# VH-VL binders against Protein NifQ (nifQ), part 17

Target 1, 180 residues: Protein NifQ (nifQ), of Rhodobacter capsulatus (Rhodopseudomonas capsulata) (p20629)
Amino acid sequence: MLHFPDPFATGPGPVIPAEALGFILAQGLRECAAGLGPLTARLGLSGADLAALRDRFAPGLELPDLDLPRPEAGPDQQAIETLILWRAGVATPEARWLAAILARRSMETRHLWEDLGLPSRPWLSGMIAHFLPGLAAANARNMRWKKFFYRQICSDAAFSLCLSPSCDDCDERAACFAPD

## First folded at step 4 (VH-VL)

Design x11 (from s4 with heavy chain A99T D101V L102D G103I Y104V S105A Y106T G107I W108E E109G; framework fv_clesrovimab)
Fold by ESMFold2-Fast, scan of step 4:
Structure x11 (fold): chain C 180 residues (1-180), chain A 124 residues (1-124), chain B 107 residues (1-107)
Amino acid sequence: as target 1 above (180 residues)
Amino acid sequence: EVQLVESGGGLVRPGRSLRLSCTVSGFTFDDYAMSWVRQAPGKGLEWISFIRSEAYGGTTEYAASVKGRFTISRDDSKNIAYLQMNSLKTEDTAVYYCTRVDIVATIEGYFDYWGQGTTVTVSS
Amino acid sequence: DIQMTQSPSSLSASVGDRVTITCRTSQGISSALAWYQQKPGKAPKLLIFDASTLESGVPSRFSGSGSGTVFTLTISSLQPEDFAAYYCQQYNSYPYTFGQGTRLEIK
């Protein structure tokens, strides 16, 4: 039996990486149960990667859809995942899993920490600092993470992957690089 | 010149349906999220609904007051955003504004351009 | 839902005055706050976003500051065209919410 941290808790308590991933798995399971799609699609991971993540951070938790492949990512999702991996500062399996999850969930409409089922934004930042230390250091202006990802993929210095006229506007506007 | 033009407002009885349209020009419509914000007579602003561009999955969000009754949609081939309003109540009486959300700001949800508004009056 | 409270609800001022409007939020919203101006019979106009970033074409006499739960909009030297209603809006989480508005009227 695994007791997930209360997803409605509002305190800024210490960030425990295993518990942060527990919240994310719980969120994916809730969405799967609600009929929004298989876990591989909700979290952007293959069944094999989900099983490995579960074994590492939530041993004994029963997961559905472990026989399914990872769905194909669109160009913005791929750009964000590539950015995260390039900036990660480490080459661990945990970094790869989290990069895929963060890129996939950046395609949803809510703020990233809320969408992931985390208690607050510091939980997201703490999890990123633990698993993706180079990415944490790169967000020196402490911008909201999803906003940081979208602004970064519009940067000609890092990527020439801008798919929208708003990327040109972003380069010309202070707002694209303004701190949160 | 960026323009948003709402249409479809009018007087309607409680329980009926009405569809609002927002025709846009002066920018690449399919690169931007669109939103609806309303204002009841003499009252403040209330956000109603949001739809992202198809490039970002075309996902939608709704205020609790309209969830299940209103549906936001878009037709990128015609540069039109819609708000389908079903089961209208007297408390839905308001000026309805169509707003643009910058693609960079899809995470943020601030509204950089607004239409002139269209009035919906729900009364017998 | 995040509640937005503006103070004052109404304010009388003279041309040339320095005017400050405050917006308080029931939960922390980082810098995810915008300010809008609305004149009678017209649609709102964006003034400031990300708490302090001035929208293109907005006069430099307008400025915003704050983070977390307390934000301010300042007009450094009030002009005749500035008499209007002002609204703050948070976009940190759904549903997006607005303050009740502050009516700025001529003294």
Scores: ipSAE 0.000, ipTM 0.493, lowest interface PAE 13.4, mean pLDDT 81

Design x12 (from n7 with heavy chain R100I Y101T S102I S103F W105V Y106D L107R R108Y A109Y F110M I112V; framework fv_nepuvibart)
Fold by ESMFold2-Fast, scan of step 4:
Structure x12 (fold): chain C 180 residues (1-180), chain A 123 residues (1-123), chain B 107 residues (1-107)
Amino acid sequence: as target 1 above (180 residues)
Amino acid sequence: QVQLVESGGGLVKPGGSLRLSCAASGFTFSNYYMSWIRQAPGKGLEWVSYISYSGRTIYYADSVKGRFTISRDNAKSSLYLQMNSLRAEDTAVYYCARGITIFGVDRYYMDVWGQGTLVTVSS
Amino acid sequence: DIQMTQSPSSLSASVGDRVTITCQASQDISNYLNWYQQKPGKAPKLLIYDASKLETGVPSRFSGSGSGTDFTFTISGLQPEDIATYYCQQYHNLPYTFGGGTKVEIK
């Protein structure tokens, strides 16, 4: 009868973490089935971590590629993952899995929520608020998540402006993307 | 008209030096990463180097690292490649190219190329 | 370094034919692959970026597909002006590397 929102969620309505991760696993499975690479590469996790995540949030779901190691991450992916873990506000296994997934999917070309297979941006924001509360608080101006990650990396004193080409002169890049 | 024009190529002896220039026109040069790519006679393409908007981020192929220096002058809309300690295997047509990057995405493709300048290292 | 292997190294086809070129990466590069066309005596021209996206002004007969390690470039209905060498190029990791090229000729 009485329905109350998830106390850890953010956005226009309650977000169910298991459902959000279910969408992410489904997206990875669709891409794996389409021949875009093994599930470990699509989600940026080792097979062991995928199995643990599945057991926690999608018990009984059949996953391929659970015998494979975590693929090599490029410097931008590593920088984003490090930023997320630094700002996470918690040190849970779920936070570590999600940080790896968010960093990997940030390397795709669409909005982060789209590349995660989520229904909308509030689903992503709600999931981040639940698992990575410190990161959620840091995005106080509700910036698009991929843009927020690169702005934080380029601007934060904890990271050098020379991390990668995509982080070089971060504010200059934002200005220069206006039509020439 | 978006255009890149290379110059400075020529014949040089092994151990010599040469400076290539690339003049950009028809676009805001300071908004783009720039690359040098080379092609030995009758061979394929080899990426040499790139430079970011400000010149802060620079990368070189191992084959030229320590011998070549990429630089840019945004006020003059010009890209340069200073080539030192030249060897026979550096003989190639050198192209400059404009790099497209997308904010927040590690993407790099070269949409505008110059016509190339020939560098011949022989003795 | 990531090695890019193209096949075939050369091919001869007739006007109107469907031409297929493949590119294999030694490691997973996701969709971080471009295709360039180089006509005899000319600079390379970008045709396809991000494995499958057609550059503005490029004829629709050119297409790209694939992800991970296996990529395909196709010309549907070869035209005389398509005589060229075609190169794939990965940008997943530095140094950026090109395939060896595929020379397309009309016989």
Scores: ipSAE 0.000, ipTM 0.466, lowest interface PAE 14.3, mean pLDDT 82

Design x2 (framework fv_necitumumab)
Fold by ESMFold2-Fast, scan of step 4:
Structure x2 (fold): chain C 180 residues (1-180), chain A 123 residues (1-123), chain B 107 residues (1-107)
Amino acid sequence: as target 1 above (180 residues)
Amino acid sequence: QVQLQESGPGLVKPSQTLSLTCTVSGGSINSGDYYWSWIRQPPGKGLEWIGYIYYSGSTDYNPSLKSRVTMSVDTSKNQFSLKVNSVTAADTAVYYCARDTMVRGVIGYFDYWGQGTLVTVSS
Amino acid sequence: EIVMTQSPATLSLSPGERATLSCRASQSVSTYLAWYQQKPGQAPRLLIYDASNRATGIPARFSGSGSGTDFTLTISSLEPEDFAVYYCQQRSYWPYTFGGGTKAEIK
């Protein structure tokens, strides 16, 4: 039998990926139950991707809306997702799911860790360090995650060339995403 | 125990859609333990990974092919399929289906392969 | 996309000799590297995964080593059935990428 080592088995921060993603699924389920939209729209994933994520991190959890496709993402959400994937340092299925979730939830108004249903900001940073190690390394000054995303988009010349005129409205973006 | 077998037309005209099916025997595709991939090899060249699918229908595709590729799964028939749109002579290759072993949600290596099927793109 | 470079392109040896095949990644892939053997008209066969672990059923004469950007596949004493093309593959980054192959041929 093949035995593959887990590339994410250990790290300097808390590494409880099943629990972190369990909180995120629970948050999405609460919002779905409250009538805010289907689970696919709340988490920015297709039903097929949600089923795969559930099997990995919350086996046996019953999820609604598994027959629905991923909703269309607006340009800001697409830009954040592209940034996260480019910075990820790995490109596993988990990295792609988390990039989609983080980009989608960055469109909400609250602190990213609070919006995701996580207990605290270190839980978000620890989850990012586990699944998106290159992104974690890039945020060396421990900026708030939404602020980091928008600052990277607005001041990173490489991304600004692809997102123009998005950089021209950086002030409005920063105001919308300041509380992350 | 596990065996994979590719099937589909050996000849496809330029601009048409290439369609292939992989039939799995000796094991169930309706399992969270594995992902299922397509890999191709142009004559005299190396290997190129095309994409994978999970039994739930979750897919990822090689970015160089993503705009032209779709995969689907039929767990009731124990099959998964590949479609490549708008084919050109560059798509001429032996196409393999393969099993990706899933370790803690991370896939990585191809432990069982089909025998391969040659697809020629020609008028 | 990570570029995998294999050397030499062709390795001419006699049965009983030691074979050393090299694989170099354009950036660090840690230990997330596999080796495959392919014979003419056949599908590739997994030999080594995560740089140094032998796959089930693979003879002890096959061994892998390396980390980061430089990897080696060693066949301690070539048998006639070992003359084939060998490919390395990384799984550290998407998409999965393969080397160009090293053909081991009989002298």
Scores: ipSAE 0.077, ipTM 0.664, lowest interface PAE 5.9, mean pLDDT 83

Design x3 (framework fv_necitumumab)
Fold by ESMFold2-Fast, scan of step 4:
Structure x3 (fold): chain C 180 residues (1-180), chain A 123 residues (1-123), chain B 107 residues (1-107)
Amino acid sequence: as target 1 above (180 residues)
Amino acid sequence: QVQLQESGPGLVKPSQTLSLTCTVSGGSINSGDYYWSWIRQPPGKGLEWIGYIYYSGSTDYNPSLKSRVTMSVDTSKNQFSLKVNSVTAADTAVYYCARGLRYFDWLSYFDYWGQGTLVTVSS
Amino acid sequence: EIVMTQSPATLSLSPGERATLSCRASQSVSTYLAWYQQKPGQAPRLLIYDASNRATGIPARFSGSGSGTDFTLTISSLEPEDFAVYYCQQYSSYPYTFGGGTKAEIK
């Protein structure tokens, strides 16, 4: 039996990976229904990867656009995805899917957990700890996730990209570590 | 052409709640490109940023005011609102609503401003 | 918070003269700095963003320069309508802060 996540739920609760991905799929479906683009574009995955993810974590859920390819990612999205994969600590299909999703949703405008449709930041941190343990360990100071990605891109000589704000603003500041 | 217009009571008694609404025309609040803001200016003094609201309802407030400020957004009416609780004479100011540009996931500069509305805190 | 200090508080100049206004940040704001013009009884008007980019419709006589902590707004030849208060604003770090203003007044 399928149980759709409550989009208005708040608080840390127990973080269940399948439920976290259920929230993410629900967010993408809402945006697709609102005419913002195909599900592949909203989540940054090919139709084949979405089908595999659905079969793994939400079997029986009907998804549109499963015959479409993954859209081309811009340079900032590619840099974030490469960073996540490099830091992942594992080479699983789930790590690859989540890296693509996190990079794509980092291009939206709210806090990452909000743009993923998750109830709160601990849900995001718990999901990352489960699927991307090396990335979770790298964010040892509990920095906000989008700021952590931007800082890593600016400070890591392995990447030739530096997002605006400039690299000076990629230095860790009080706002990046705020609990809210 | 985008226009912003403040509305609300021009006189508020000490200890009560100051309540203002900004109506946006010529552009949509239901857009990921903007952080809708309130900025105030006490008579003869400079500008102080109060806070912003994003079309999703996400807010950030100036820490000096955070305990007393609430903002809300109504995308169907193309409006956003400000409430300041427990007002004192120090809250007497011209209040402006303004459209802030989004840089990645944070607020930057303000390209359009309302005309401002004077709110006087007095008995 | 980042404190923005503007100087001088008042500039007394004649039409046709060059105006140079200073804005200093208590810590680096890179180029994340805007300038606004405010006339009595009116809302502020955006002049410059990202330290040096003129906003749409702003005359070429207005120019901005600087980076880090030291910024300048220059008006190459003052017109009568330019006598106003000017504010700088940083958006490098939350909370967002404005300078105290510089009033350009006619001699």
Scores: ipSAE 0.000, ipTM 0.479, lowest interface PAE 14.6, mean pLDDT 82

Design x4 (framework fv_necitumumab)
Fold by ESMFold2-Fast, scan of step 4:
Parts: C-alpha cells; sequence; structure tokens
Structure x4 (fold): chain C 180 residues (1-180), chain A 123 residues (1-123), chain B 107 residues (1-107)
C-alpha cells in the first residue's frame, strides 16, 4: 500500500497527539454509554472514519457503532467544518477527522475543550497547532475557539446568516478573549 | 472550455495600489467546485502564490502579503480581482490568475491559468 | 513556511534522452505535491498532482514519484516540446510554496 509519512513530525502542541485523541474518544464513549446517542453522532464521524482514527491513534481499542454512517449535520455545524477545512493549512486524513469532530462538539454547550473531554484549553490549542496549523495561525488573538468559529462564519459572506453568538455580540466582550 | 484573462495597467508608481482583474469565460465562477487564485513571477524568477478566493467572497492570502493584498469576486461579471497596496520595485512581476481544483474539501492544484500580465513598478 | 528545493538548476539534454528532476521539501509534505511545466512567454501548465497523478491531457512519458521530502519528475524520452522550466509545488502546509525551478535545455 501507499506509504504515508507523518507531516507533523515537528512542531508545538501535545508531545503525544494520541493522548488528546484518546481523551476525545473517551468523552464520546461516556456519552454513548449514558444513552445520548451512537458514537458516530457524538463525534460527527462515520463508523469507517472512527475505525481508521482508532487504528492510527488507539490501536486495539474496542469501539461501538462502527457499522453506522455519519449523521447529517445542521447548517451551523456544516459551516464550522467548512471553515476549519478552509483554514487547516494541510490536506491530511487527520485534519479531516478533526475538522468533523471539532464542528460537531462546537454544537455542545460548554467550552470546546470541555466538550471534547480535554484537560484544559492548552491541550486543545496544542492539538489544533499539530493537526490544523493554518487554523491555529488564524486565531492569532487567542480567542475562545467556539467564539472564533462563530465570528469567522458571521464575517464570511458565503453564509447569508450571521451566526450568533459572535464575539462582537457578547454582552461581556472580555469573555470572548478570556481563557477557556 | 474555460479560459482566464488578466487585465489592468502595466505600469504602477511606487507607493500606489496595483489593481488587476481576471475575466473567466466558458464557465461560471459562481460555483462551489473551485477556488480562484493569483500567482506572480518576477522576471527571470520563480512562482509566488498570492492568495485565492471562493465564489462566496471568502479569501485566504499568503501571510507574507496579507497586510497589503485584497481579492474580490463579482459573480455577475464572471470576474475576480486583485489589489496590492503600497507597491515597491519588488512587486514587479508577471501576474497570473488561475483556477484551483478542489478534492475532498481541499484546494489541490492550479489547473487552468491565464496568459499572464506584466506589471512594472517604476517612477 | 515549507521551503521547496529543486535540483539541478539546469539540465542540458538531447531529444530522446531520459530526464530526472528532483524536488525536496524542508519538512514532509506526504504525497501532496504538484509539478508544472512553463515554456518561455507562457503560463505554467499542470503536469502532475498528488505526487503521481497525471493531469488531463498530459502524455504518458511524464511520471511523478516520491513521498515525504523527496520527489522526482521523470520524462522517459524527451520530445523537443519538453524543453522548458519545471516547478514543484506543495499543498501540505499553509502557505502553498513552489520550488525555484529546473530548466531543461537542448544540448
Amino acid sequence: as target 1 above (180 residues)
Amino acid sequence: QVQLQESGPGLVKPSQTLSLTCTVSGGSINSGDYYWSWIRQPPGKGLEWIGYIYYSGSTDYNPSLKSRVTMSVDTSKNQFSLKVNSVTAADTAVYYCARVLRFLEWPSAFDIWGQGTLVTVSS
Amino acid sequence: EIVMTQSPATLSLSPGERATLSCRASQSVSTYLAWYQQKPGQAPRLLIYDASNRATGIPARFSGSGSGTDFTLTISSLEPEDFAVYYCQQRSYWPYTFGGGTKAEIK
């Protein structure tokens, strides 16, 4: 088969990206076990993509729902995924998987790093810098990630709807730039 | 058969704004299937990517030029345009417009190019 | 940004000979590399994308190979029309970057 060398052999972020993805898989598994939906719906991936991700970063981990397709995404989720892909700076399978996961988890109610099951915002920022370096560079003002996504979508003329909340629409503007 | 054609002034004075337009014929730029790009080449030198634009108006620019560059699209005229602010002699180049293929949501390669237009920055 | 280095700067060859052009990336770009041909006074033309896929209409004598940091464009038997400058370009990292070019010229 095709040989795929890792283009992210160097760079800032978590030293072991598999650990970050392990936390994300664990969060999805907890929600699946709690009856919140199949793993494919919790993480925004097809069963085939989950299997591929598992084989790369958590080999031997048993995952449910690997026979299910990717659920349909609403317009906000689609817009965020498209934005992440446009800003990614790379065209890797890992970037595509992570874009789908980040878009899906942005639909939850807490800070993005919390809804991904990560220990803190630096874990999320490090993971994004490793897998999505163009996206990391685009968030130069260190905005909260969900606010950054909604602000970018609101300013993008491709989407006739300005998706609130945006940073400019915050009641407390400082909250848009506060640590997650 | 899709064709691209650059137009704009061939001479620009230092500190002024360089403005170019690309006209697309034989196909519509009002399509999600492609990005539209500008690439430049100083005489006798290599290629430098400037930026691309999507039919919606969404843009991404080379970071080395981002503070001086603006691209826009006019789907009703089937055109997209480039402006480079505060030009210097280093901006003297042949400017090409190009279509960018997409594959699985990603910009891939520059598959159709205009013939290029030489812009000289001189007093 | 990723630096793309092409070698040699110039190849002097005769029609019918095999041409081998090299492109090296400063970091791994996987297989996300394209090759372009540019003749004097003309725009570049896409030859190869994603390291080894020929673009539509490109003759079979052109082939691409490689992955990671080392890539090769091969022209199996040079035709007179193949004497041109060749550029590689990576799309693995933002911003997209081109090599400095290799000029294939007639002996």
Scores: ipSAE 0.000, ipTM 0.461, lowest interface PAE 16.8, mean pLDDT 81

Design x5 (framework fv_nepuvibart)
Fold by ESMFold2-Fast, scan of step 4:
Structure x5 (fold): chain C 180 residues (1-180), chain A 121 residues (1-121), chain B 107 residues (1-107)
Amino acid sequence: as target 1 above (180 residues)
Amino acid sequence: QVQLVESGGGLVKPGGSLRLSCAASGFTFSDYYMSWIRQAPGKGLEWVSYISSSGYTIYYADSVKGRFTISRDNAKSSLYLQMNSLRAEDTAVYYCARDLMITFGGVTDYWGQGTLVTVSS
Amino acid sequence: DIQMTQSPSSLSASVGDRVTITCQASQDISNYLNWYQQKPGKAPKLLIYDASNLETGVPSRFSGSGSGTDFTFTISGLQPEDIATYYCQQYDYWPYTFGGGTKVEIK
């Protein structure tokens, strides 16, 4: 079997963080090349943040159009990003970048780990445990991440139908109120 | 050769306690998530608890939460299950289980022989 | 909790037959489903993980398929040593839950 360290350990650290970000950048580049939009739009980051992320985790990788701004996030994307940052447990640049990426990719239709280009769900959970330890701890029932985000958003609205349109507009609205 | 050997099972009265042990050999124990899975006589399987390779992440089934404690000693290649306030419904064969490395947890690729716990008056 | 429903609960087949067991999840679990074999008096053994991946050392006559809520497990060319109870199990969401099992017997 392949050797993988515990994704929740604070010791020598898992191989997952650098490799996971590499997969995510590769996925965004594939979609950019396919004409689905600029990398800033596919990953929900400004060109400056993408450059900084690249310099830290994929030095030497050439990224296109890094002078573009981060596109405006819709209400569901913004609510998910705010939730992730609130629960992150840390205040690092990596946590901020990953929160933006996870919120943006939660707007796609596939399972989150597939949309991110990761090999499997454990890669996503391991990455979240490393960069966003408070968020990992908050998902106490090991729920699918996209479902967890939408449920948390609906729960944070106190199930009030008057709070905002974000929960009503999401594809997973029914999951926000489903007993699981 | 991968081996998981359970011990510590036996007959105990309701309200009593037992400590199960699992001795692992033939692999790097500290690299694996480990689980306890039980099976009541003539019944199906129930996932009781799992613990990450470092011991920092732990989950319990609602049926045992607050009564059972999973722990590990990586230096001794051993897994433990402390069972308190035992009930008749806890009667089962308890399996020590190694979870598949590439999934981190939730897929059991090796099981021990099992140890019987009988809770009765 | 995610409920896993297996059918049939038991079956009898002849050596050489094709045996199919089904498993339904109460909600979408993607491909996070495993199949285990438990022979009488022994511990379970992993056969298939992530719906369709054959575990190392498991004979090719065993296969799995499906995604979402509906899954199937197949034994092509049943052998005498395949007499066992088979369990599906999901790991998409804790608690990880098993199906009720399917007892396979030979006529």
Scores: ipSAE 0.007, ipTM 0.502, lowest interface PAE 11.4, mean pLDDT 83

Design x6 (framework fv_clesrovimab)
Fold by ESMFold2-Fast, scan of step 4:
Structure x6 (fold): chain C 180 residues (1-180), chain A 123 residues (1-123), chain B 107 residues (1-107)
Amino acid sequence: as target 1 above (180 residues)
Amino acid sequence: EVQLVESGGGLVRPGRSLRLSCTVSGFTFGDYAMSWVRQAPGKGLEWISFIRSKAYGGTTEYAASVKGRFTISRDDSKNIAYLQMNSLKTEDTAVYYCTRDLMITFGGVFDYWGQGTTVTVSS
Amino acid sequence: DIQMTQSPSSLSASVGDRVTITCRTSQGISSYLAWYQQKPGKAPKLLIFDASSLESGVPSRFSGSGSGTVFTLTISSLQPEDFAAYYCQQFSYWPYTFGQGTRLEIK
C-alpha cells in the first residue's frame, strides 16, 4: 500500500503534482471511511478512472468502489467540468481526471484547496498549473478557484447559474483576488 | 531531434542474463516516465515494464510475464534507461523497444520509440 | 487483463479509399485508448491518443472515435505511405494491452 501524507503534518514546501493527487485521494478515502459515500461519488470518477489514476500516481494502493460507475453530475458540475476541459490547454488523461475531481469538489461548501485536503491554496494552483496549464493561465487575476469556476460558468451559461450556489463565498469577497 | 537508441541485445542461451540500455537525446530525460515494449517475431506488441521520473517517486511496474526476472532502472545523469533481464526464456525472444511516455506524470501512451534491439534466446 | 480485439485482422484497399479499423475491449476503458502505425522493420509511431486526439505531425486524414468498449480508426483518403500495421492500445488498466494488429495491404 502507498503511504499518503497527513495534510496537517505537511508544510507549504514545493508543490509536487503527484503528492497533491495523493492528498486528494487520501481525502476521498477518509470521507468514504466516514460513511459520506463511495469513493466514485466523493471524487466524481468512475471505478475505471480511479483505478487508472491509482496506477499512475499510487500503484499498489487498494481502493474501494472500483466496480461502481461515476454518479450522474448535476448541471453546475457538468458546466464546470466542461469549462475546465475547454480551458485545459492539453488533452491528457490526468487533465480529464483532475477536471472531473475539481468539478465534483466545487459542489462542496468549503474552500476548494481545503476541501481537497491540500496543505494550502498554492498547492491547488501549482497542481492546476502542471496538469491544466491553459486553465491556470485563464485565472490571470489569481482569483480563488471555486469562485473563478462559478464566475466563468455564470458568464458562459444561462442567467439561472449566476444566482445559485456561488453565494457561499459572499463574506470572503475581498479575498477573491488575493495571492496565496 | 528526439532520439532513443537501444543497445545490448544479442543471442543468449536460456537461463542467461542480458542488460539492455536506452540512450536518449533531444529532451529532458529526467522529466519523463519510460517504458519497454517488446515484439516477438511476426507477433504483436507487448508492454513489459515502466519507470516513473525520480520527481514522481521513480516507481516501477512490470507485466506478469517478466515480473521477478526483469528490472527496469534509470540513470538521469547519463540519460540512460536500463532493462536487466535475468533467467531468460525462449519466449523472451523479441525486438525490445525503449519508449517515452507522453506526459511527465502520465504513463501508458508511447509518443517516441527507439529503433529496437533484438534479443534471441535459443538452444 | 483487458482483451483487445481488432477487426479486421487484415484488409486490402486502394489509394484514395476510406478505411476503418475497429478495436473492441473486453471491459469499458472510457476514452483511454491510443492508436499506433508500424511499417515493416520499423518502430511503431503514435497516431492518436485519448481515443480522438491527433498526435502532432500526424496527417488530418487520420481520425479516431469511440468510447467505452468500441473504438474506430479512420483514414479518410488512403495514401501510399499508409500501408502498414495498425495497433490499438488501452491505458485505463494495468497491464497495458494492445490489440493483435490490423495489416493494411495494397489491393
Scores: ipSAE 0.005, ipTM 0.478, lowest interface PAE 13.6, mean pLDDT 81

Design x7 (from o1 with heavy chain D99E Y100T Y101I D102F S103G S104V G105V Y106T Y107N L108Y; framework fv_olinvacimab)
Fold by ESMFold2-Fast, scan of step 4:
Structure x7 (fold): chain C 180 residues (1-180), chain A 122 residues (1-122), chain B 107 residues (1-107)
Amino acid sequence: as target 1 above (180 residues)
Amino acid sequence: QMQLVQSGAEVKKPGASVKLSCKASGYTFTSYYMHWVRQAPGQRLEWMGEINPSGGSTNYNEKFKSRVTITVDKSASTAYMELSSLRSEDTAVYYCARETIFGVVTNYFDYWGQGTLVTVSS
Amino acid sequence: NFMLTQPPSVSVSPGKTARITCRGDNIGSKSVHWYQQRPGQAPVLVMYYDSDRPSGIPERFSGSNSGNTATLTISGVEAGDEADYYCQVWDSSSDYVFGTGTKVTVL
């Protein structure tokens, strides 16, 4: 059972990781209900991973599409996910699930915290600090998270020949400076 | 204690090449991008190109791409910029400048060398 | 080809406020950085990401960026603020772009 937090709740209240994941699941469920695609595609996880995440943070919650595989990720999404895992500082299942979700939602057009369904940026930063502590430390200048991810994958391209394209060849360089 | 120290002034004839150096100290050389920016007398700052000292990958302003080469010597913590086929309009102060990386490049130049004056005249 | 335009000069009396504008098409969607260059010296970063100050830059320096205009504001101007000021952005088509520069004269 999962009690979804009020999506309009504001302020610097304590970030509760389970509640942050509740907001993310709620956002995915809203988009699935709106016909934008299966939950696995909206959150970038296999049905098995969604079930495991649900069992950990929202036991008893009914999720659709749990029989579906993880959809194919484009090169940008793969590069962001690899960056997040490389910088995570931990190797937990929660870190792997969140890395996949963050990479997928970075492909949407709004601020990352908005596209995750979180109430505000501090909720995103707090969730990242809890599950991906090395990544949180790396964003010391408080860059917007999507901009941070896109800029980093572009800057790594020439030294990471198998992970991301060079910045000269990379359309994501434009996305680094689009509204987050 | 961090500093960028550039080579001394150069006087060249049209058609020659010039190679400028920028020696870094007080930080991990391979952890920051190095850029070259020039300024003709009384004119704006103009970006020429960048290098990632870790892998040696470069990116150049299209205006200079056919004439500019940026390289590094990691053992000496030194970046170089060579500009060929010099013209009188290449007379400028040339700066090296560091771009901060904390897992991401930041788009701004937080530390600059003192500049090298290059004069091109016959 | 992305372009940033600044007024060539701004004159201000000591203790008053100087405002230096940087105009660019939809510049409010970009992050603007500002450099101070005193005569014969290298540029010094004085403002980054529209409104953030580097360590050592006093609070009288502030910044804003919206629509087609970014502004560097220097309140309580001192003689030592006399310098050229350049705005700068990154653009996907033009890479690193600097403004035309503004000479601030403290009279």
Scores: ipSAE 0.000, ipTM 0.475, lowest interface PAE 14.0, mean pLDDT 80

